# Designs tried in a protein design chat: VH-VL binders against Nuclear factor of activated T-cells, cytoplasmic 1 (NFATC1). Part 6

Target 1, 183 residues: Nuclear factor of activated T-cells, cytoplasmic 1 (NFATC1), of Bos taurus (Bovine) (p98201r389to571)
Amino acid sequence: PSLPALDWQLPSHSGPYELRIEVQPKSHHRAHYETEGSRGAVKASAGGHPSVQLHGYVESEPLTLQLFIGTADDRLLRPHAFYQVHRITGKTVSTASHEAVVCSTKVLEIPLLPENNMRATIDCAGILKLRNSDIELRKGETDIGRKNTRVRLVFRVHIPQPNGRTLSLQVASNPIECSQRSA

## First folded at step 1 (VH-VL)

Design d1 (framework fv_diridavumab)
Fold by ESMFold2-Fast, scan of step 1:
Structure d1 (fold): chain C 183 residues (1-183), chain A 120 residues (1-120), chain B 111 residues (1-111)
Amino acid sequence: as target 1 above (183 residues)
Amino acid sequence: EVQLVESGAEVKKPGSSVKVSCKASGGTFSSYAISWVRQAPGQGPEWMGGIIPIFGTAKYAPKFQGRVTITADDFAGTVYMELSSLRSEDTAMYYCARDYGDYYYGMDVWGKGTTVTVSS
Amino acid sequence: QSVLTQPPSVSAAPGQKVTISCSGSSSNIGNNYVSWYQQLPGTAPKLLIYDNNKRPSGIPDRFSGSKSGTSATLGITGLQTGDEANYYCGTWDSSLSAGVVFGGGTKLTVL
């Protein structure tokens, strides 16, 4: 089935289901620039890393949690023009992930497993600032504006229904400031 | 608080090149767009190009592409503009200016400008 | 010629109001934010308006900006002799990835 476009507005709960961010990211993250080495994974305010859980799902089939970097200050939540999710790997990373591209937006795919109570620790995601040459300027884009250094982590899950349709949920984090500029 | 300071005035012969520097004082411009804008006597401003030092990617106005090179030394807080194959029409005041954000949507800090005179 | 079209001159008496127009196309003003600059003789341009209608700190509220379709307008109320200057509009031009374009300028004379 066709999945909703990334700028399509989706609820965080529907029927028995709720997609919830249990542990929010820190309000500041030093984004990885193209000319720099990796800055590591997004951290949580209380230490550790953000966590996301799907509530109300009682089936035994694993699902896929999607993560992309979205806008913070627009009326409508959409993929950010200047920032992309960056897959983090290494000895300290506990959560498996795969990278996909949807309409020029990087999307990190993370398993939601019934044995983990449909909860994922997001220790596998960093934030990459794009090159100027990779950024498209378009008519009507609100994120073309002057200060686009704040982002949200946007999580989606697509739940197959018995009738063959797919129910899609989305939740966005608190804003994260990614700018390298002085305050 | 931040100020931009261009290098000193230049007098050049036709066919030569000139390299002007722009240095930030009282702050840095690593993640800001820095533009080079010139103004010939009695004319309006003309954008030549710009760079965001942290990205390292320069953009040039079509009129100047092939003659202008804009570079940054992010560690030193200095941006450079080199214009080659000089003609008398290149006689102008050359300014560096900081954009308030990325992508040149409002140049909020300007240097005082440096004069480049092209004469034989 | 300049990509953005401004009247070459405007004039009004002290205390009056004046508007300065800036006309472009869909590739520039129609799809991008407009800035306005004031330039007094012998000085660098000064940012007066950004993002179509916003003022930097220190710019009095008698200066205003607006945009409609492919045209932008700078408004100045309560004119003072110190407002005699050249005024330039500026924006990004998307059509050729050309970058920043400026208007030809408008000389404001306070009679």
Scores: ipSAE 0.006, ipTM 0.470, lowest interface PAE 14.4, mean pLDDT 82

Design d10 (from d9 with heavy chain D99E K100W Y101G S102Y G103D Y105S Y106G E107Y F108Y; framework fv_diridavumab)
Fold by ESMFold2-Fast, scan of step 1:
Structure d10 (fold): chain C 183 residues (1-183), chain A 121 residues (1-121), chain B 111 residues (1-111)
Amino acid sequence: as target 1 above (183 residues)
Amino acid sequence: EVQLVESGAEVKKPGSSVKVSCKASGGTFSNYAISWVRQAPGQGPEWMGGIIPIYGTAKYAPKFQGRVTITADDFAGTVYMELSSLRSEDTAMYYCAREWGYDSSGYYDYWGKGTTVTVSS
Amino acid sequence: QSVLTQPPSVSAAPGQKVTISCSGSSSNIGSNYVSWYQQLPGTAPKLLIYENNKRPSGIPDRFSGSKSGTSATLGITGLQTGDEANYYCGTWDYSLSDYVVFGGGTKLTVL
């Protein structure tokens, strides 16, 4: 299906539906560079991992939850220029995921299953810091690695409607500090 | 057949505002965005902004932020673009165009015929 | 100012081949799909090529597109007088505010 551009502003609720972050991520996560070892999955403040749930969906068909790394301090929420989502796998990861790329932004695809009440535990997502040579700089950004070190986890779901239209919802997490220094 | 029908030509004074409409038919509002693109005489196209009619969410080019407002009436199948504080440099042909799907590739498969807006004293 | 650079004009005789270039940067052409539009005098632009090299139904195979690095090329073979038009490339740009940018246009004259 054709999906909204990642920088389009979308609601978190519409009609009977609401996409909600039930458990927020911790306010600090050490990102890693592509050439470095993984720093592991984003964790939750209360222990464990973030969780996201779609409320109001009563159909029996699974949906796909999309996750990408968005801006924290911009007036408009958009894909982050300096950070990307990173897929985490292994024996301790309970949630299956698939990696896709949308216009140079990595997007993690996570199943939302009716048998789990359309709730997903986000134990499969890390945060990757792009190297300076790989960064697409936005106008006015002059201090790479010092500014723009805060991100949000951005979740989307696309709900097919009977008339062939798609209803898209988006919710963003609280800011996460990704610098190597203390938050 | 997909068709975008724009409102008629406008002649405006500097400092006034103009509101152009784009009426969509033939299934144009199913999972698509509508953009406004203008073209000054002898120049290339310039993207002003776009809207997803079923959501009413709009996005604007930085040059026009604060001067342009794009709105949609999904029941009427019509998208509007209002440009305020008009200058002579705003004299152009104004097109509405349908963005293919909701992807980030930014291409337009159907275009209105254009509305001429002339800003003169 | 246009963000994407095209030659202002190209010309050739009927039956010949031309190529029109479109040069950008890593934030636009280097990262995104490129589209091409034909604008006949007095008309709205018409989509010729999308996703670098695909043609909508009704566009003859004389029109082709390609992309390499930060540049794209529109090729037209078997030129006809009806091909006289302005041609524009277009793509998304992430370097400013994630918006659509177009080239300045190339006027094709068939002599």
Scores: ipSAE 0.000, ipTM 0.492, lowest interface PAE 14.3, mean pLDDT 82

Design d11 (framework fv_diridavumab)
Fold by ESMFold2-Fast, scan of step 1:
Structure d11 (fold): chain C 183 residues (1-183), chain A 122 residues (1-122), chain B 111 residues (1-111)
Amino acid sequence: as target 1 above (183 residues)
Amino acid sequence: EVQLVESGAEVKKPGSSVKVSCKASGGTFSNYAISWVRQAPGQGPEWMGGIIPIYGTAKYAPKFQGRVTITADDFAGTVYMELSSLRSEDTAMYYCARGDYYDTRGYYFDYWGKGTTVTVSS
Amino acid sequence: QSVLTQPPSVSAAPGQKVTISCSGSSSNIGSNYVSWYQQLPGTAPKLLIYENNKRPSGIPDRFSGSKSGTSATLGITGLQTGDEANYYCGTWDYSLSDYVVFGGGTKLTVL
């Protein structure tokens, strides 16, 4: 058994469950190249950092929230070819996170804890711009994306069901402009 | 060797519903999506929707959204397609077909059921 | 009507070559992989080609596929009487919703 591919479209709600972005990211975040220093974590539109909550989950077991950088201007939401999530660490970061790689896409794994009402503050995520030489283009992708500087934060949760299946939910943020010039 | 075994032919009246089943034999649905594809007499195939059984997530073609429901029963190893508000235009062969959900841009059907005839007549 | 356009029929003699075209748009063939299916009379479709030009095990190398821009082509060399069938192209379409589309089909007659 495996989890759905990152370009498979998933609902944000199903049955009693809803995955919701409670606090949206700001509309602009300056992404950094790997050779540059980190630009810090994505900030919230209302101050602080974005937050995500799973509603309707009444079990006592923690779940894992996945975060990756998705497309903003495509009709279909998929992993962005030119931007990756970057794990931010340090004494001011309150939320634990771990990096994973799924089909060449960096994914942050963030705990959703019942004691925190299944809510996570996303103060651990920055945005990395890939160098042209490091971009792994899939068949059918075009160089048009080099001028596409907008992304979305894409969150997934996988909820084990009593019947042994996994119910998967996904929600995407408002677009974030990652170019050096403020939008 | 994978085989998809579909339920028997159906004859239905306009306005009724039909539920067709597809069962895996010699294999499993666990790592695959199962789609429903119909073919009206003399016409090409038409995708209705699909489900990833292990995740319970279904997706429907725009034409059938609101009329079709695709579900899975993992204990029985069976996927179902229910089409409501039947019209004479729904007379067709209904196939279940297996696809790999890893990459939707490269999605294809490697195994097909033999088809179930659904006839809608007064 | 079908979203992908195929010629309704094609014919050739045994041993000859045929090509079957499939035309779409940027939201389907232009952005996605193309598959081809063979349907013999009275049977379900059978996968012939996937990901533009790959053959499943058991499909002879007489069958080939290619894609250029918004069009795809199925090639059959060394035509045999057993190749008489309907042939359908298929791909994903991104225009309205993420969904699978098929061509209207091409009937191959071996004369």
Scores: ipSAE 0.006, ipTM 0.496, lowest interface PAE 12.0, mean pLDDT 83

Design d12 (framework fv_diridavumab)
Fold by ESMFold2-Fast, scan of step 1:
Structure d12 (fold): chain C 183 residues (1-183), chain A 120 residues (1-120), chain B 111 residues (1-111)
Amino acid sequence: as target 1 above (183 residues)
Amino acid sequence: EVQLVESGAEVKKPGSSVKVSCKASGGTFSNYAISWVRQAPGQGPEWMGGIIPIYGTAKYAPKFQGRVTITADDFAGTVYMELSSLRSEDTAMYYCATEYSSSYGYMDVWGKGTTVTVSS
Amino acid sequence: QSVLTQPPSVSAAPGQKVTISCSGSSSNIGSNYVSWYQQLPGTAPKLLIYENNKRPSGIPDRFSGSKSGTSATLGITGLQTGDEANYYCGTWDYSLSDYVVFGGGTKLTVL
């Protein structure tokens, strides 16, 4: 089955379903380059980590929540050219995740489990800043990275329907400033 | 394998609108995005827009924003493209095409095309 | 005007090799997969290459694709008279809005 392109605009609710960010990320997260050490997982303002829940789903089958890093300041939401999601693992991480690549965009796949009320704590995701050469290959400008330091966490879920179709929902977080010199 | 069947040829007056249909046969729209691509005589293809039928959200090329509307009837398995304020330069072959990959707009299966002629 | 630049024509003899270039920018080819289409007279375009270098079922291996930076290339080896056609590159453009763009086309003549 084909899934919608990552730059297609999707609703956050449809019929009985709503995909909602219950706890928003902090407005600032220091992203890291691959050559630097990880800055850890994205945190929430009140401590802890962001959380996402699918409401209205009453089936017993697990679903997969997708997470990628999207734009904050473009007219349309799309995968960010300069930042990628980074999978965080370890003994303190409570949420399992798997990394996939969709047309050069890293996507974390996170289970949404009925036993957890279709709610996931996003303690498994960091933000990686691409190198200058990668940025130039993907979306270079004479002033590489100017005004392109803000991102959103973009979540998707694909819900099988009784008629064999798939219903897709998307929700994006509040903007996150990723530069060392935050606003 | 899906086949795309387009509606018949149209002859229109300047200033009118045209609505072309594209019906999937031998398959479903669940696995596809549908694009509309036109080609004027002697010119290359020009992407007008596309839709993922089960979501109903359409994207349009900048040249056609405000003048084109793409809609889907999921139960009928049909996608429509309506172009308004027709001019003689809208005379072209209009194709619908499937995007098998939902990620980057390549068109795997094409309809045979519908001729639209705009004349005074 | 097309946003992707192709040479307007290329020519070669049967059995020879040709390459067709497609030049764009960081907001299209530099950021996205490139596809290639063949259009014979009186027919709809036919997909030859997707995701830079992959062939759909039924496309012979004498057709190949590659991408480097903001440019892509279609290669055709062992030219046959049936290869006379127009060839178009295509990709998403993410600069001003999100939409699909095509190259201006290259007419291949087999001499």
Scores: ipSAE 0.006, ipTM 0.485, lowest interface PAE 13.1, mean pLDDT 81

Design d13 (framework fv_diridavumab)
Fold by ESMFold2-Fast, scan of step 1:
Structure d13 (fold): chain C 183 residues (1-183), chain A 124 residues (1-124), chain B 111 residues (1-111)
Amino acid sequence: as target 1 above (183 residues)
Amino acid sequence: EVQLVESGAEVKKPGSSVKVSCKASGGTFSNYAISWVRQAPGQGPEWMGGIIPIYGTAKYAPKFQGRVTITADDFAGTVYMELSSLRSEDTAMYYCARDLTYYEYGSGTYFDYWGKGTTVTVSS
Amino acid sequence: QSVLTQPPSVSAAPGQKVTISCSGSSSNIGSNYVSWYQQLPGTAPKLLIYENNKRPSGIPDRFSGSKSGTSATLGITGLQTGDEANYYCGTWDYSLSDYVVFGGGTKLTVL
């Protein structure tokens, strides 16, 4: 593949570039099942929504910020087997987004625009909990894994380089508890 | 297709150094990494280290730390491995191999394309 | 002295099946993906299995991999004379300064 696999480790900074989460998500978000109505977008602790900014990028070309749901309690950060990002749309959503799927993982694609100082407000992302039947179709998953209800928002950006290669950065949020019950 | 072409066989004296090259041909020098793996006669493979050209980072196995240097020339599409202070125990086949490490060597490192190997003989 | 332990040899007749084990610890196989390589005499190693159980394109489904705890297994079914080779497991070891480790190898003889 041209881009790194979602379970590969990547830096949050390299050379002049740094990808930062400027506003962290709340530590709790009620995920919804596909059969339920959406629970809305992930919020920030003080109101509003998380924000992400790429620093050090001085070009005039827009980039694409990718968002997927990753593990919180595993040794290594990987796509979460039981939770997926969910695209939120509507009049109150200020940030455009598109869905893609990479190796069974939903990835939300969000523009990073030079006119907005390469900063995006993440008001377009909810969290979907997969049904147990859907999880059981994925080989290698265990009962212990199915009880894991904590996630991280994982952001990536891929920056084209003059030499024809792509420099990729990744940053992950603080853990978010997604269980349907108050802990 | 990716083809890795190593430099020719070397015969060196103890205490000298050797520099082996590995050139990508028939393809682009892409976002992947190049590792060096050696194999002494009748023995299994031993990872020496690798380089990730896009990030300018190299990593070395503990046994070779301080004796090996791995460098990349992006313009030439060539990776080099220099091993110093040669001893008879360094007599081996030296392979370059492509690995899919994107940023840091770690958990997912494996080798999908291998060069044919370069023989290095250290003898008085 | 390899960090990963493999049996030195295994043998079986054509058409039979064999398994080759690779034993390590929690700092290598127990925490990381395992790969397997085939090396025919006079050739470079060739990737057979990556990420515990995945095959590259061109590798027949007679070759399979699995991992349980701190051990991994390479399975070969429907043995052919062309399968006679050395087989090596490989993984990452984070306790010994983060480096790639290989097993000592298993010579498969097809009788």
Scores: ipSAE 0.011, ipTM 0.570, lowest interface PAE 9.3, mean pLDDT 84

Design d14 (framework fv_diridavumab)
Fold by ESMFold2-Fast, scan of step 1:
Structure d14 (fold): chain C 183 residues (1-183), chain A 120 residues (1-120), chain B 111 residues (1-111)
Amino acid sequence: as target 1 above (183 residues)
Amino acid sequence: EVQLVESGAEVKKPGSSVKVSCKASGGTFSNYAISWVRQAPGQGPEWMGGIIPIYGTAKYAPKFQGRVTITADDFAGTVYMELSSLRSEDTAMYYCARGSRYEYDSFDIWGKGTTVTVSS
Amino acid sequence: QSVLTQPPSVSAAPGQKVTISCSGSSSNIGSNYVSWYQQLPGTAPKLLIYENNKRPSGIPDRFSGSKSGTSATLGITGLQTGDEANYYCGTWDYSLSDYVVFGGGTKLTVL
């Protein structure tokens, strides 16, 4: 519909609202390839998993938190060419999630519930490494930089306003190294 | 209870092209990789390529690069495979097969296959 | 030419056990998961084993898989007449480009 493109720059706070990452992901996570079995969910720097909270929202309606994998070393934050978010499910996963796709970028949709104080634990997200041949075909590129291995978790929320417009907020995590070398 | 259904049998002349389709019945392609695997009479399976519809990305085996094109129509729930410059060696059963989620590491659901015959 | 090498045939009597080998290289079996498929005459292949040693629901535990180095093995115990089929291994190959490769196949005859 009218939602901003994933490469559009958005603030993390506006008016009474602020979207914050309360618990940051670890600085290293081993991404899995699409031909490998799924690796575990992204873990937090302090143990457990990352968490995100929307502050200043006092309505009783749930909202949807969007998560995608973004660039770490580019001038502008945008969807990463080499990595995608991957939904993790299982007995130990407490947070519900759904996958959507926006212009070939996978987006994980996570509920923000008023009864949870608009806070979500991100125990449902892994990082998938795309094959170089997939990336080249999608982008039309033949020379792909192999050293583009750092990502950020990018969170968005879209808040309906009384005037019928939508206010969009975005926050990005600290960089995460996805290669084995920096552990 | 998801089934994959390929389009009907084709008989083509050398040098022409063939386009076959694969539809999901009772499910969707949105969260899966879909591959095309062919099998010539008396031979083993040969992977031609596949696509992950939500990424819009297709992969091709080296033998078929330049001759095969795999596309997806998420709205219709259909994946297509077009093979050009047909030769008699392209006479085979062509299968649509589903990979596990976004992976080509195994194929858990297969269509019944469609025959393509290339003859003068 | 197949990239993965399988014996062309194996034979055994009902109730016996057989093993079917699949040999590759470091760029395929050595680095990636192996799957196994059963193909009865006139039918599409059926997944027996994925991720080296896991069975899909509905596949009896008589079928097992293993991988060591650049080789994989499919084991079948308590052999039954209904197990007569062609068996194929499959994996991903990273050599010249990323693509899926299958073995040449093994015809199992239950005598």
Scores: ipSAE 0.000, ipTM 0.474, lowest interface PAE 15.5, mean pLDDT 82

Design d15 (from d9 with heavy chain D99Y K100D S102E S104G E107T F108M Y110V; framework fv_diridavumab)
Fold by ESMFold2-Fast, scan of step 1:
Structure d15 (fold): chain C 183 residues (1-183), chain A 121 residues (1-121), chain B 111 residues (1-111)
Amino acid sequence: as target 1 above (183 residues)
Amino acid sequence: EVQLVESGAEVKKPGSSVKVSCKASGGTFSNYAISWVRQAPGQGPEWMGGIIPIYGTAKYAPKFQGRVTITADDFAGTVYMELSSLRSEDTAMYYCARYDYEGGYYTMDVWGKGTTVTVSS
Amino acid sequence: QSVLTQPPSVSAAPGQKVTISCSGSSSNIGSNYVSWYQQLPGTAPKLLIYENNKRPSGIPDRFSGSKSGTSATLGITGLQTGDEANYYCGTWDYSLSDYVVFGGGTKLTVL
């Protein structure tokens, strides 16, 4: 079945369902460059990591939570041209994840499990900064520079309906400043 | 302020196709979603579908799935709606309308003036 | 398929208040934001209310919106002859996938 394109505008609630960010990310996160090794996942303001929960879902079937890096200051929320989600793995990561690519955008797929009350702790996601020299960025993007260093974590869930349709929800985090400058 | 300029009136035969255009004036489409909404004489508006021009991604209402195609030419600042297999029931005013700044709540804040499409033998 | 129900017509005298109802179901109005559009004769629809009760810039405070359960209401106070128009409610329905639905319209006549 066709899923909505990543730049399609979706609500955070519809019908009995609401997708909510229960714990927001910190307002600042140092993005990794492609040449750097992984150093850590996005953290929450109170310590720990962001969390996302789907409310109103009473079925016993697991769902998949999608995560990608979106724009912060554009009229339409869309995949960010210069930042990608980065899958974090290791013995300290509690949340399983799978990486997919949708129209050149990395998407992290995270299970939403009924036994966890449809709540996921996002300890598996970092932010990767693409190089300005990338051929795709040079061709069509005019937003290269300092003013485009803010991102949002964008979460989606797709809920199969009894009528054979799919209900899709999206929620975006508070903006995160990813520039390498301290202040 | 941005205005949406639609192509001129069309008279078509049953079974043919019609392609209506919507052009941004005083701005661009690249940061907005654009809907197509029709209104038959004496009836309420009916949503046909929408597109995000920067990616060319379209979504269609179930009634029109399979016979409507919405496309965008971002360089020309123009969105198109093509409706095939025309019937007399397709006689209507066809509007393009943009989603407002909040986008995802399907709020349509700027409308074209409409294009009359008449389907007759 | 889900449809939104409006009264076909409403009428009142200048200076009076009118309310226009819009009834739906849990899959549309009951779960989602409602917008209202004004259509003067011979013109395209114009956004009047969005997100249940918010007004765009330029819309006078005589126009108000509300939502309760599966119904929404447009209120117009201090009715003027220039308010004669068709009024349409709109929202989206998730039961068949998200798609936009409109009411059948209410013709407001100022006596």
Scores: ipSAE 0.006, ipTM 0.495, lowest interface PAE 13.8, mean pLDDT 82

Design d16 (framework fv_diridavumab)
Fold by ESMFold2-Fast, scan of step 1:
Formats: C-alpha cells, sequence, structure tokens
Structure d16 (fold): chain C 183 residues (1-183), chain A 122 residues (1-122), chain B 111 residues (1-111)
C-alpha cells in the first residue's frame, strides 16, 4: 500500500496546505452498541456538527476526507480498539459519505468539494462501541485499554502532487467521552 | 532478499556536517518507512529519526532536534540523513533500517543496512 | 542514556534456557509493543521479535517474547554457541516526545 498506515503519525500542515477542524465536537457523545440502533451524529459544542476544512488547495478536483475513531489517552494516535465510526444516514443528513474498512478499522469517506471551499460538515458520523466478545479477539490490548472510554475523531486527506507523489495530512479532534447508558 | 546500501565511511572535523545516504535494492520505498539508528563504540543503538519517503514526513528524536535532517528522493529510491554541528561524541556506526508502515507499527525495523562509520576527530 | 533497563550480561551453557529482562515505564513498555534485536559481533542488529511475541520468518521458535505491565522478557531455549551476542529491546516512548528507545543491551555468553 502507497497510503500511510492508520497508526502512522502525519502532520496537519505542509507547504501551502493545512487540514483544520474548524468546529470541534462536543466533549461528550454516547456511543452505542450495534444492536441499540443509531443515536445520531456527533454534535458540536456551539450547536450543529463538527466541520473540517482543507486550506491552501486551489485545484478544481475533489478530494476524499477520511474519518476514523482514534485513541485519546495514548501519545501515539492510532485506531481505537473498542470504538468505530458509524455512518449516519437519513433526511436530516446533508453530507454524503461512504464506509470502507482498512485493516479492520471502519473509515468514513467524505467528499471535499472545491465548490464548498474544501469544507465538510460532519453530520454523517456516529460512534459505535464494539461488544466485549469482539474486543477480546484483539491482540495487544490491556485491561486498562478496555476501560478507556475516550476517543478522538481523526481526519485524513491525501493530496496528489504535481511531481506524482501524494501528500497526506491528518488532524485529530479534542477528546470525546463515550460513556454508555447505565439504565 | 531486500538490501539497504549506505554511502561510504566519513571522517569529519568538529563543527562540520555529514550527509549519509541509504539506497534500497529495487529503488523504491513505497510500503516502508526508513529509520536512522546510530551506535557508538561499545554502546547500544540510539534512534535518531525516521521518514516515510513517499510523503516526505519526518520525525526526530529529542536529542537530535535542530541538528538532524532526514530527507528522501523517492524517485531515486534514496533516503538521506544529515547531521550538523558534529562533535567527537557523534563518532559512531550509522545504520539505515526499514520499518514496515502498512502494518501495525511499534517502531521496529525488519531489515538493516550494514552501517557506515562516521569518525569526528579534531 | 538508556531509557529501558536490561541486565548488562547473562551466561548459560549450551542446551540451557536463559531469559533477558527489559524494564521501562507506563510511557513506553506499558503503552506500546516491544521488539527484540540480536547483534552478533561486527554485524548490524537483526530483528528477533516484534509486537511483544511475534517472530519474523526465519527466526526459530527457541526465541520467544512476552510482556507484562511495564516489563518485557526475551526467552531463549536450547542455547547454541551461535546465540552468543548482544540483545536489545526496543519500543516507542511518549514521556518527552514520540520516539523510539532501546535498552542498554545484554551480552549473552554461551560457555
Amino acid sequence: as target 1 above (183 residues)
Amino acid sequence: EVQLVESGAEVKKPGSSVKVSCKASGGTFSNYAISWVRQAPGQGPEWMGGIIPIYGTAKYAPKFQGRVTITADDFAGTVYMELSSLRSEDTAMYYCAREPYYDILTGYSDYWGKGTTVTVSS
Amino acid sequence: QSVLTQPPSVSAAPGQKVTISCSGSSSNIGSNYVSWYQQLPGTAPKLLIYENNKRPSGIPDRFSGSKSGTSATLGITGLQTGDEANYYCGTWDYSLSDYVVFGGGTKLTVL
């Protein structure tokens, strides 16, 4: 694979480009198990939903913004073992999205369109908690990791360069607490 | 068998800089990162930094921040490590090593170059 | 300075078993996978173990790894004279910044 692995550290800014979270998610979001059904998309603190923009891109070609759920309490930002992004659809969702899987991690693919100033409103993403039986199949996870309920939204963009290379950028949100309902 | 070939031995004066190259057999680094690790005589290895050649993104160890620069010419299949403001303590064997970045990475290197000696002598 | 602590030397006879320890903290071994390297005199290091307990192709099952809390161990059974080498553990460290750290090394002497 020519794209960097999801646990590889990438800059948010390079040359003329900067990938920036313009509106941060709320610090709390109730993640749900698959069987509980959708609880809705991650919301922003100021109302509405998070937004992400790529600055410095002046080409007319659309790009794809990738979103996955990453760790919050490890210094090495990597896919979270216990939480996955969940695609939200419906009449109230304005942003198109597609779901992909990269090395057992769900990745939401969202268009970045020049006509929208390379800005996306993230109203299509929820957070799903994996069942304990699925977590136990993952090697290398500790008991401490299993009790960790904090995540970050991790955004990536891959920008084709005139020299034939691809320049990749990544930005991560503030931590989000994903506690489950007790009742 | 994969092979990493480093440039030849260098003898430098204190205060100068040295630039070491690392070339992969086959001429590409598409699925790999390259780390630079040095080892002073009789000492253990010390990680200096690493780069993903196809993206030009580099990360440096705190000890070397500000005086090490790692760059890649992905078209030529070559990675460079330049160390400035050389001191006698920089006398060491310098290795380039391949790190598989498409797998789950924990900072391990699966293939190592033979190493090149850099001697800093007044 | 070495961030990870290893015993400077261990020794055993051919056919015996030896274990080499590697001690760190929550910001390195406690949070991350551990790798192990063998370095024969005059050669570059060679990967023995990655992701705590996995062996690359070509590494015999006499070599094993494990991790518990903030410590890791390398086990070698059925010792052979060719195993005489320096052994190093390695992992990421996040205490100062994100970077790779190695242990100080353990010299294995096969008598």
Scores: ipSAE 0.000, ipTM 0.470, lowest interface PAE 15.9, mean pLDDT 82

